# VH-VL binders against UPF0738 protein ABC2521, part 3

Target 1, 124 residues: UPF0738 protein ABC2521, of Shouchella clausii (q5wf04)
Amino acid sequence: MKQYKVSAIEVDEEASTVELEEEIDAQLAARLKPGKRVLVDSDQYAFIYILEDEEAFYAIRFEKNVWPALNEAHKLKTSYYVKLNEHTRLALVDMEEELVFLLENIRGNGNYGEAFEQAVNDAF
Below, E stands for the ipSAE of ESMFold2; O stands for the ipSAE of OpenDDE; V2 stands for 0.75 times the mean of E and O plus 0.25 times the DockQ between their complexes.

## First folded at step 1 (VH-VL)

Design c09 (framework fv_cixutumumab)
Fold by ESMFold2-Fast, scan of step 1:
Structure c09 (fold): chain C 124 residues (1-124), chain A 125 residues (1-125), chain B 108 residues (1-108)
Amino acid sequence: as target 1 above (124 residues)
Amino acid sequence: EVQLVQSGAEVKKPGSSVKVSCKASGGTFSSYGISWVRQAPGQGLEWMGGIIPIFGTANYAQKFQGRVTITADKSTSTAYMELSSLRSEDTAVYYCARVTYYYDSSGYKHYMDVWGKGTTVTVSS
Amino acid sequence: SSELTQDPAVSVALGQTVRITCQGDSLRSYYATWYQQKPGQAPILVIYGQNNRPSGIPDRFSGSSSGNTASLTITGAQAEDEADYYCNSRDSSGYHLVFGGGTKLTVL
């Protein structure tokens, strides 16, 4: 599965714009749809939003370095959009709802490992 | 044709841990999910959690928080479920099942289409 | 209590139609899948995505849903249909999977 790392999140009162380290190819960007789910990569300290097309899944990775900005967006309960390239933006449908449930699930839950739980508690 | 091959039956003491394996034979599970489901004697099915190996991500049922760890080794197409602090109430058959995803107009859906034969774990002093 | 509720037992006469129901608020948002389990065996998938049958499942099995209720219907029940049937869906959070308590079907 192809993964794209988030380089920055521009947080505004009602909307947050997610910027990637590398642009997504224009042909692929036109096919991508929100997968409406967030997964935890506890080993690598990341939240992953899933994008999809008819054939495959793609990961948008929110690594630990962007968690301060992610927490600001979380506190404001903003909508999220990812800038796939200069011409294409996509809504990350259900991003905030998924994040709320994951943060609750991680709290007090040793299944993710103590180090990951501590890192999340420190950031959110 | 994919089969899920599970490790053999175990008898464990209270307070110990057990690690059950689930290997895909005749194919791979990298792009699929793997769920773990248990069934105590005479009881119903109970979902414990699952993993999507390509993401390295796991999700766990509330009842098992702090006690279950689900992992996968993509190179061997093997998933594992480790349950710690065993109690007599953990005596059950533990199944692994492949979760297949499909897309339609309402988005991705999922179902468990291939099941292992089950691993019996007995917790007894 | 279970987030998905099933009656524990139901009976049907050979050749007649039976409906097994699964009820829960999450079913308003998420489809149920249905599994059949015979004694000493692993479950098998019989219906997914509301009313899709895997290859090898007889056409007498069908699924439906309305509001907070999902149903598995067996039209013209056969002796080999005697088994436990479980519904499965997401919980109210959408984050976890949950099973119904199971329904034991007896074919008379």
Scores: ipSAE 0.000, ipTM 0.546, lowest interface PAE 14.1, mean pLDDT 84

Design c10 (framework fv_cixutumumab)
Fold by ESMFold2-Fast, scan of step 1:
Structure c10 (fold): chain C 124 residues (1-124), chain A 119 residues (1-119), chain B 108 residues (1-108)
Amino acid sequence: as target 1 above (124 residues)
Amino acid sequence: EVQLVQSGAEVKKPGSSVKVSCKASGGTFSSYAISWVRQAPGQGLEWMGGIIPVFGTPNYAQKFQGRVTITADKSTSTAYMELSSLRSEDTAVYYCAKSGWYPLYFQHWGKGTTVTVSS
Amino acid sequence: SSELTQDPAVSVALGQTVRITCQGDSLRSYYATWYQQKPGQAPILVIYGENNRPSGIPDRFSGSSSGNTASLTITGAQAEDEADYYCNSRDSSGKHVVFGGGTKLTVL
């Protein structure tokens, strides 16, 4: 599975723009759709939004270094858009709803490990 | 092509737990998802949950939240489903299934593991 | 109660056409996938992504969808088509998988 790391999040009052370390080419960008789910990679301290096409899924990785900006967007309850390349942006449908659900589940269920839970509690 | 090999049949007492395994071969283990689907005798198919092994984070059906744990070991290409607090109603065949578009369609199925819960 | 509903049983005469239906609000947003299951066996994928057929599945099987309904059609039913047929799709949230209750097809 191809993974794309988030380099920055530009947080505005109603919308946040997710910037990637590398651009997604135009052919693939045209096929991508929001997967409407966020997963946890507790070993590497990341939240992962899933994008998909009809053949595969792709990971948008929110690593610990962008969690301060992610928390700003979370507090404002913004919509999220990922900039796939200079010409294409895609809505991360259900990103905020998924994040709320995961943050509540991480606080106290013990399934993610103490170190990860502490890191999330420190950031959010 | 992907082949899924499941662990053997189990007989368990009420209140105990069962852990079923599903070993995958063929394809790249990190490039697909594994789901667990059960079927009680004479009943229909029921999705329990799934996992994308590269992330290790499972997604569970509401009915099984709190009783089911799905995990994956990338080093052995094996997925696991553990069901706790077993009741007689948990008697079923438990299937693992691979999806290339998680979790919508299941291209390859294991042969199933029969779990019988009886005193 | 299932989010996807199927009739529990249907019959078709040998060589005739039968249509098995799957209904639910999520089908307005997501395609149905169809599986065949014979006694003592694991399910086999028959149709995915509305009307795609995996290698090895006979041409007589086809899929269609309209509104909240998906259909599996078998033209010229054969004796070996006698089986249980299940649809699945995503639930209304798009996050979970739901199966229909299954339809037992009898070929007369």
Scores: ipSAE 0.011, ipTM 0.608, lowest interface PAE 9.6, mean pLDDT 85

Design c11 (framework fv_cixutumumab)
Fold by ESMFold2-Fast, scan of step 1:
Structure c11 (fold): chain C 124 residues (1-124), chain A 119 residues (1-119), chain B 108 residues (1-108)
Amino acid sequence: as target 1 above (124 residues)
Amino acid sequence: EVQLVQSGAEVKKPGSSVKVSCKASGDTFSSYAISWVRQAPGQGLEWMGGIIPIFHTANYAQKFQGRVTITADKSTSTAYMELSSLRSEDTAVYYCARETGYSKWFDPWGKGTTVTVSS
Amino acid sequence: SSELTQDPAVSVALGQTVRITCQGDSLRSYFATWYQQKPGQAPILVIYGKNNRPSGIPDRFSGSSSGNTASLTITGAQAEDEADYYCNSRDSSGNHWVFGGGTKLTVL
């Protein structure tokens, strides 16, 4: 699965714009749809929003270094959009709803590992 | 096409652990999410959690807190569900299924692994 | 209340139309998917994305939704349609996935 690392999140009152380390090419960008799901990579301390096309999943990785900005967007309950490239942006449908669920699910669950649970509690 | 092949039936004692496997035939499933769903005798379907095999990303249902671990081995295209501290109420058929599509659905499904917890 | 509710059983005469319903708050936000399960077998997908059929599923199966209710309709039921039917959706209140309790369809 191809992974795209988030470099920054521009947080505004109603909407947050997710910037990527590398741009997604125009052909792939035209095919991508929001997967409406956030997953946990507890080994590498990341939240992953899933994008998909007809064949595969693609990961938008929110690594620990962007968690402060992610927490600000979370506190404001914004909508999220990702800049796929200079010409294309895509709504991350259900991003905030999924994040709310995961933050609650991680607390006291025990299935994600103690170190990861502690890191999430410290950041959010 | 891709098929999910699950490990065979198991009989376990209360307090033990069971680890069920789900091997994807073909190379397609390394990049797709795999969910685990169980069904107790005469009961309905219950979601336990899911993982994308290629990077060990997992989400879990809170009902199984502290007891379920879902992992993947990329080299063998195999996902695993390990359930610990088994109780008689864990007697069920355990299915793996691929999560895919824009609306999210489960297709295909493995044929199921029966786990019986008895003394 | 985020759980999906189905009637446990329904009957239909051969060749007649039956509607199986699924109710839950999450259905206001997410489409239901429908699975058919015959005794001793794994579930199979029959409707996804509101009203799409996988290859191999007869066109007598259709899906619909309105408000907090989703429905699976079988128009001209056949004997082979006798099975348990489960709705499935995302749970907006906390769980990623939730299944309805299942409906046993008997074809008379």
Scores: ipSAE 0.006, ipTM 0.614, lowest interface PAE 9.8, mean pLDDT 84

Design c12 (framework fv_cixutumumab; at its last look DockQ between E and O 0.03; V2 from the best seeds 0.00; counts 0 for: pae O 9.0 > 2, placed apart)
Fold by ESMFold2-Fast, scan of step 1:
Structure c12 (fold): chain C 124 residues (1-124), chain A 125 residues (1-125), chain B 108 residues (1-108)
Amino acid sequence: as target 1 above (124 residues)
Amino acid sequence: EVQLVQSGAEVKKPGSSVKVSCKASGGTFSKYAISWVRQAPGQGLEWMGGIIPIFGTANYAQKFQGRVTITADKSTSTAYMELSSLRSEDTAVYYCARAYSSSWYGHNYYYMDVWGKGTTVTVSS
Amino acid sequence: SSELTQDPAVSVALGQTVRITCQGDSLRSYYATWYQQKPGQAPILVIYGENNRPSGIPDRFSGSSSGNTASLTITGAQAEDEADYYCNSRDSSGNHLVFGGGTKLTVL
């Protein structure tokens, strides 16, 4: 699965814009749609939003360095958009709903390992 | 609304294999895993394994390692469970179920909220 | 052999409260999920994540856990609650699911 790292999150009251380290080319960007799913990479300390097209899945990685901004967006309960390139923006449908569920689920269940759980509790 | 539609009943001879299908309607494979659970007549539920379609890799219960293969085809939203080297003890109803899993590593299945109606597999000797 | 242990049968009178228990060391680390199964039917999810109910499940169903024990409580049992109840959780490795042996609930 091709992965794209988040470089920054620009947080406004109603909407947050997710910026990637690498732009997505126009052809792929036109095909991408939200997968409405967030996964946890507990070994590498990341939340991963899934995008898809008819052929494959793609990962948008929110690594630990962007968690302060992610927490700001979370507290404001914003909508999320990822800037795929200079001309294309895609809504990360269900991002906040998935994050709310995961943050609650991570707290106290032991499923992700103690170090990851502590890192999440420290950040959120 | 997602429903899971399973293939029809099978009657098999000992030593053969069976492949059961489970077609998901109305949802995306990226959100859920598919688990396979069986139940022998008059017995309890037994988890066999599952697959998270976005990774294409399956996780199997220790008891079924080497005999079960679980696959998924995203283009048709269909998961498959193939069980080989069938014995009379494999006579059971086989269910597919949609499972929540949040792990990037393709494990940590949680709960199964949508179940297929089951496929009866009879192994006669 | 079972990593999760349930009593095979329990009875309750109409309108009374019953508690079905599931016991295993993995329950110290992982929440139990509960399924109801009636004869000839697929299981139905009734409780997940310790004490969450899916849409459509009556509020008389609740879950709790303490130490190595998880419990499903039905307050004000109804005739339609007569069924087999299975607890489900993760094994000690956390990588596989394991079911309890099931408890047959008879509503008198």
Scores: ipSAE 0.413, ipTM 0.767, lowest interface PAE 1.8, mean pLDDT 88
Fold by OpenDDE, look of step 5:
Structure c12 (fold): chain C 124 residues (1-124), chain A 125 residues (1-125), chain B 108 residues (1-108)
Amino acid sequence: as target 1 above (124 residues)
Amino acid sequence: EVQLVQSGAEVKKPGSSVKVSCKASGGTFSKYAISWVRQAPGQGLEWMGGIIPIFGTANYAQKFQGRVTITADKSTSTAYMELSSLRSEDTAVYYCARAYSSSWYGHNYYYMDVWGKGTTVTVSS
Amino acid sequence: SSELTQDPAVSVALGQTVRITCQGDSLRSYYATWYQQKPGQAPILVIYGENNRPSGIPDRFSGSSSGNTASLTITGAQAEDEADYYCNSRDSSGNHLVFGGGTKLTVL
């Protein structure tokens, strides 16, 4: 599964824009749709939003370096959009809802490991 | 060339319902969506909702939620918009339009490139 | 819900340049689409996405965006450009469409 790292999150009062370290080519960007799922990578300390086309899944990785910005967006309960390239932005549908669910689950669940839980608690 | 042919003008009483049709002539709906937009006399454009005929899934503006129903018949390449509980402020020209979207809820662009000529609906007692 | 705002009326002298601006929070994430409408007619698509112009639309029409704004620019306004112009985009949720209030352009 192709993974794209988040380089920054621009937080506005109602909308947050997710910037990627690399652009996605126009053809792929045109086919991508939100997967409406957020996964947790507790080993690498990342939240992963799933994107998909008709053939495959893709990942947007929110690693620890962007958690402060992500928390800011979370506090404001913004909508989320990812800039795939210069001409395409994609709504991360249900990002906030999924994040809320995961944060609650992580705080109440020891399955993620103490170190990861602590990191999440420090950031959020 | 694809054209959208809409049903004729309607005169309705308050509390009644109206159903406007929009038939694609010269082609099929294909992968496009159909949007419904209305315009009251002397007012601006107002989006009501849309449907992706291939999937049959529709979404509606919050203002009309529960009062509007948008459907599509793929076999006849016809979309329908039914508005119930009509009131005087529903008097308007109702347009159907062909909309491009590879992902209905995902991408940051959406355009309507083919429009019907509009259907005038007058609600009066 | 999100809304789009635009000036209700603007004027431009024949042959001059005019910019019609649309403002809204959703424009930070979504491109604006622009429609031209003349009295008694259905709207016509003039600009969409990243300054895309449909066939048949003169090249004097162009689109741009910045921050929470989108703009339609007519470079060298012609008499036939006198019309109402509407901006349109997805709302903040991405699930609905929203129109601006429209701008009446008068060519002097």
Scores: ipSAE 0.007, ipTM 0.609, lowest interface PAE 9.0, mean pLDDT 90
Fold by ESMFold2, look of step 2:
Structure c12 (fold): chain C 124 residues (1-124), chain A 125 residues (1-125), chain B 108 residues (1-108)
Amino acid sequence: as target 1 above (124 residues)
Amino acid sequence: EVQLVQSGAEVKKPGSSVKVSCKASGGTFSKYAISWVRQAPGQGLEWMGGIIPIFGTANYAQKFQGRVTITADKSTSTAYMELSSLRSEDTAVYYCARAYSSSWYGHNYYYMDVWGKGTTVTVSS
Amino acid sequence: SSELTQDPAVSVALGQTVRITCQGDSLRSYYATWYQQKPGQAPILVIYGENNRPSGIPDRFSGSSSGNTASLTITGAQAEDEADYYCNSRDSSGNHLVFGGGTKLTVL
């Protein structure tokens, strides 16, 4: 699965724009749809939003370096958009709902591992 | 409302294979894992394995490793479980269930909130 | 069963409180999940995490855990609560799921 790392999150009062380390070409960007699912990479300390097209899945990785901005967006309960390239933005549908559920589920839940749980509790 | 629709009952000879299908309707197939659980007559529930469709790879209980193959088809929202080298003790009801897992690695199966009605497989000579 | 142990049967008088237990070393690290199964039917999820009820499960069902033991408590037991109850958790490796052997609850 192709993974795209988040370089920055530009947090505004109602909307946050997620920037990627690399651009997604226009043909792929036109096909992408929000997967409406956030997963946890407990080994690399990341939240992963899933994108998809008809054939495959793709990942947007929110690693620890962007967690401060992610927490700011979470506290403001902004909507989220990812800038796929200069001309295309895509709404990350259900991003905040999925994040809220995960943060609640991680608290006190040893299934995620002690170190990851502590890192999340410290950041959020 | 998510529904899991399983294929119909099967009668099989020892040594053959069975493939049970599980089609998800009314929900996003990629959001969840699909687990397989069986129950022999008069016995308890037994987890066989599962798959997270976004990875396309499966995780199997140790008892079934080497005999079970679990797959998923994103385009049809259908998961499959194939059990080979059937024996009489494989006579059971086979359930699929939607399982929650938030793990990137597919290891952290958690709860199964939607269940299929089960597929009866009878193995007799 | 193999890693999770449940008493095979328990009885409760109508309207009384009953506790069904599940014991295993992995429960020190992982929450138990509880399923109800009536004859001829698929199981249904009753409790997950320590004490989360899915929509549609009556609030007379609750869960708790301590040490290597998880418990399902039914307060004010009703006739329709008569069923088999299974606990489920991660195995000792942490990589797979395992069920307890099940507890048949009889409501008298």
Scores: ipSAE 0.066, ipTM 0.709, lowest interface PAE 5.3, mean pLDDT 88
ESMFold2 (binder alone), look of step 2: mean pLDDT 88; pTM 0.927
OpenDDE, look of step 2: ipSAE 0.006; ipTM 0.618
ESMFold2, look of step 5: ipSAE 0.014; ipTM 0.671
ESMFold2 (binder alone), look of step 5: mean pLDDT 89; pTM 0.927

Design c13 (framework fv_cixutumumab)
Fold by ESMFold2-Fast, scan of step 1:
Structure c13 (fold): chain C 124 residues (1-124), chain A 120 residues (1-120), chain B 108 residues (1-108)
Amino acid sequence: as target 1 above (124 residues)
Amino acid sequence: EVQLVQSGAEVKKPGSSVKVSCKASGGSFSSYTISWVRQAPGQGLEWMGGIIPILGTANYAQKFQGRVTITADKSTSTAYMELSSLRSEDTAVYYCARGLTKYSSPVDYWGKGTTVTVSS
Amino acid sequence: SSELTQDPAVSVALGQTVRITCQGDSLRTYYATWYQQKPGQAPILVIYGKNNRPSGIPDRFSGSSSGNTASLTITGAQAEDEADYYCQSRDSSDNHVVFGGGTKLTVL
């Protein structure tokens, strides 16, 4: 699965804009749909929002370096949009709902490993 | 409520293949991990592999790598486990099992199991 | 490959406390999950995340961990607790799932 790393999150009161290190080309951007799910990559300290098209899945990868901004968006309970390129933005549907669920689950689960759980507790 | 409904019992000859299905209902299928765990008569639980349908990724236990294939069809909310080159020691109950977001996550729902008997 | 070791069998008198143990290097880092399995049935989740119980699991079941050892404790064992108990954890190298060999609990 192709993965796109988040470079920054621009947090405003009602909406947060996720910026990627690499722009997504216009043809792919037009096909992408929100997958409405966030996964945990505990080994690499990341949260992954899933996008999809008719052929494949794509990851929007929130690594540890953007967790401070992600936590600010989380505290404000904003909507999330990813800037795929200069002309296209996509709503990350259910991003906040998924993040709330995962943060609660990580604290009570233990199966993500103590180091990851501690890193999440330190950041959020 | 989530239910995992597995296909019925099978009797297979040595050297053949078996494909067991697991249909999920009552919740989101694609965002969860579906694992396959087998249990030979009188033996313990053995993880074979799993798939996260939304990622399209499958991971296999080393013992079964090359013989097992795990797939998922999101449109029918069904996961499959195909085991090839069957031997008598593959006689077991095969369970599908749902976890949250990792293969190692606690399994909150288990299928009732599919008995596969390998005999001549 | 990482191993989780359980004693094959343990017995407890009705109403008394029993402790089932699971040992492995991965348990220094990751919590164990515990499953109960009765003959002819699929396993059920009884403890996860060190000491959390799913809805419907009696409070006589508890979990603990120390070093490379995880334990499932049943306080005031009942006849219905007679079953096989399996621990599960992660393989830290590849996120592979590992089960212990299982412990058969006999309630005398």
Scores: ipSAE 0.012, ipTM 0.626, lowest interface PAE 8.3, mean pLDDT 85

Design g02 (framework fv_regdanvimab)
Fold by ESMFold2-Fast, scan of step 1:
Structure g02 (fold): chain C 124 residues (1-124), chain A 121 residues (1-121), chain B 110 residues (1-110)
Amino acid sequence: as target 1 above (124 residues)
Amino acid sequence: QITLKESGPTLVKPTQTLTLTCSFSGFSLSTSGMSVGWIRQPPGKALEWLALIDWDDNKYHTTSLKTRLTISKDTSKNQVVLTMTNMDPVDTATYYCARTHKSYYYGMDVWGQGTTVTVSS
Amino acid sequence: ELVLTQPPSVSAAPGQKVTISCSGSSSNIGSNYVSWYQQLPGTAPKLLIYENNKRPSGIPDRFSGSKSGTSATLGITGLQTGDEADYYCGTWDSSLSAYVFGGGTELTVL
């Protein structure tokens, strides 16, 4: 699955804007839709929001370095938008709902490993 | 309201063991006839049933993967856990959990949203 | 290896009727209840029909199911654009002690 790393999150009281390390191609950006779910890459310490088109899944990857900003957005319970490129923004539908569920699910759940659980507890 | 949701690592390396958790609400696995199953779907392919555990702790697995699959439940947490050993790139799929009942011959009446698991180096 | 056989695709115009077949054997469809599932693009499957011909709450009556011998059919009348989806039959197989799905049928509404 092609993955796009988050470089920063600009947190405002009502909305947070997710910035990517690389821009997404304009043709692809026009086809992308929110997948409405967040997955966990516990091996590499990331939360992954899924985008999709008619052919494939794509990942918006929130690595450990952006977790402080992600926690600020989480505490404020903002909506989320990803800036795919200079011309295109997309709502990350259900991002906060998914994050709330995952943070509770990770708590005391050995499926993610103790190191990952500790990292999440430290950040959130 | 009845809900189920899958969680676990989404990127897995070949030979590793995958562990997925199904967390649910709005029903109990202590209810007679009640069960939770796992289904997967590789990209662009058909649904493949994997395993099920019922209220009485009876466990069923698809024959082709039986030696690789373990299913268990934690009633206090409202969770069902699927473990699959020796992951291979062909195991890349969206994994679903679903509520099922023996009166439907274990048909699935409520599904989770699915979690995507990619197996690559 | 598919245990239950479905046509790979069907198509019809809005307002028309379509029928999707599912063929199995005595150890599955011939002995056990059949369910049908609808999977809209990018979503989890949803139960459409259970116990051969019953609808869950919220499923409109334009969806119907039937079973005869070792075959089952899903009928959809008054087709709408929102019905474009993959449709799966499924049942318990007594000889395998496992649930089995058909290969799926892609419905296109022209």
Scores: ipSAE 0.000, ipTM 0.509, lowest interface PAE 16.7, mean pLDDT 85

Design g03 (framework fv_regdanvimab)
Fold by ESMFold2-Fast, scan of step 1:
Structure g03 (fold): chain C 124 residues (1-124), chain A 125 residues (1-125), chain B 110 residues (1-110)
Amino acid sequence: as target 1 above (124 residues)
Amino acid sequence: QITLKESGPTLVKPTQTLTLTCSFSGFSLSTSGVGVGWIRQPPGKALEWLALIYWNDDKYHTTSLKTRLTISKDTSKNQVVLTMTNMDPVDTATYYCARLSGKYYDILTGYFDYWGQGTTVTVSS
Amino acid sequence: ELVLTQPPSVSAAPGQKVTISCSGSSSNIGKNYVSWYQQLPGTAPKLLIYDNNKRPSGIPDRFSGSKSGTSATLGITGLQTGDEADYYCGTWDTSLSAWVFGGGTELTVL
């Protein structure tokens, strides 16, 4: 699965804009739609939002370095948009809903591993 | 030609530890997005999910039995092992292993597409 | 406690149709994909439906699935005696971080 790392999150009161280290080209950007899912990569300390087209899945990867900004957006309950390139922005549908469920689910169940649970508790 | 097969003791005494091995062929647990789970079924009762190990070594366990369950994999041998401590007569059941497939490399989209035949474990003195 | 509720039994005559419901909550069926499993007497379960409404290769068109809100439904048309089995729904429960099965429905073809 092709992964795109988040470089920064610009947090405003109602909306947060997710910026990527690598821009997505216009042809692919036009095909992408929100997968409405967030995964946990506990080994690499990341939350992953899934985008998809008819052929494949693509990961928007929120690594530990952006968790402070992600927590700011989470506290404000903003909508999330990813800037795919200079001209294209896509809504990360259900991002906040998914994040709420995952954060509650990670607390105390131990299935994600002790180190990951501690990192999440420290950040959120 | 995907197959899974459970192996282990068929009779266990109360307080002992049960160890079951799932041996599989036709797929690799190094493949992104696959996992292997364990499900049990007491005689005349419903299916109860126990545990799952995912290709990336993420491990999941049913909440009520979590402290008793350990799941591990050996990808080079195509095996997944479940251990369950402190066996009790109520744990008498048929134990199945099954492959989890899904989309997005996401356990939350998963489904069990191939199942072993099951192995019956009786817990009795 | 069952987190997914199915009727314990359903019955119909050969050639008729039945539906089997599976009721959950926002943390399971409301959020995640549902699969269905057929268990013939004395055998291991077999995948019948995945991703709410998709059939694996080899499953006849007589079997269908659907999902609405926090409930899922398995439909079987043109019932045959060979369809006598227990049927289970299953899905991931996000709040439990666990896979859950329904309590099962025994289908009798009279």
Scores: ipSAE 0.000, ipTM 0.576, lowest interface PAE 11.3, mean pLDDT 87

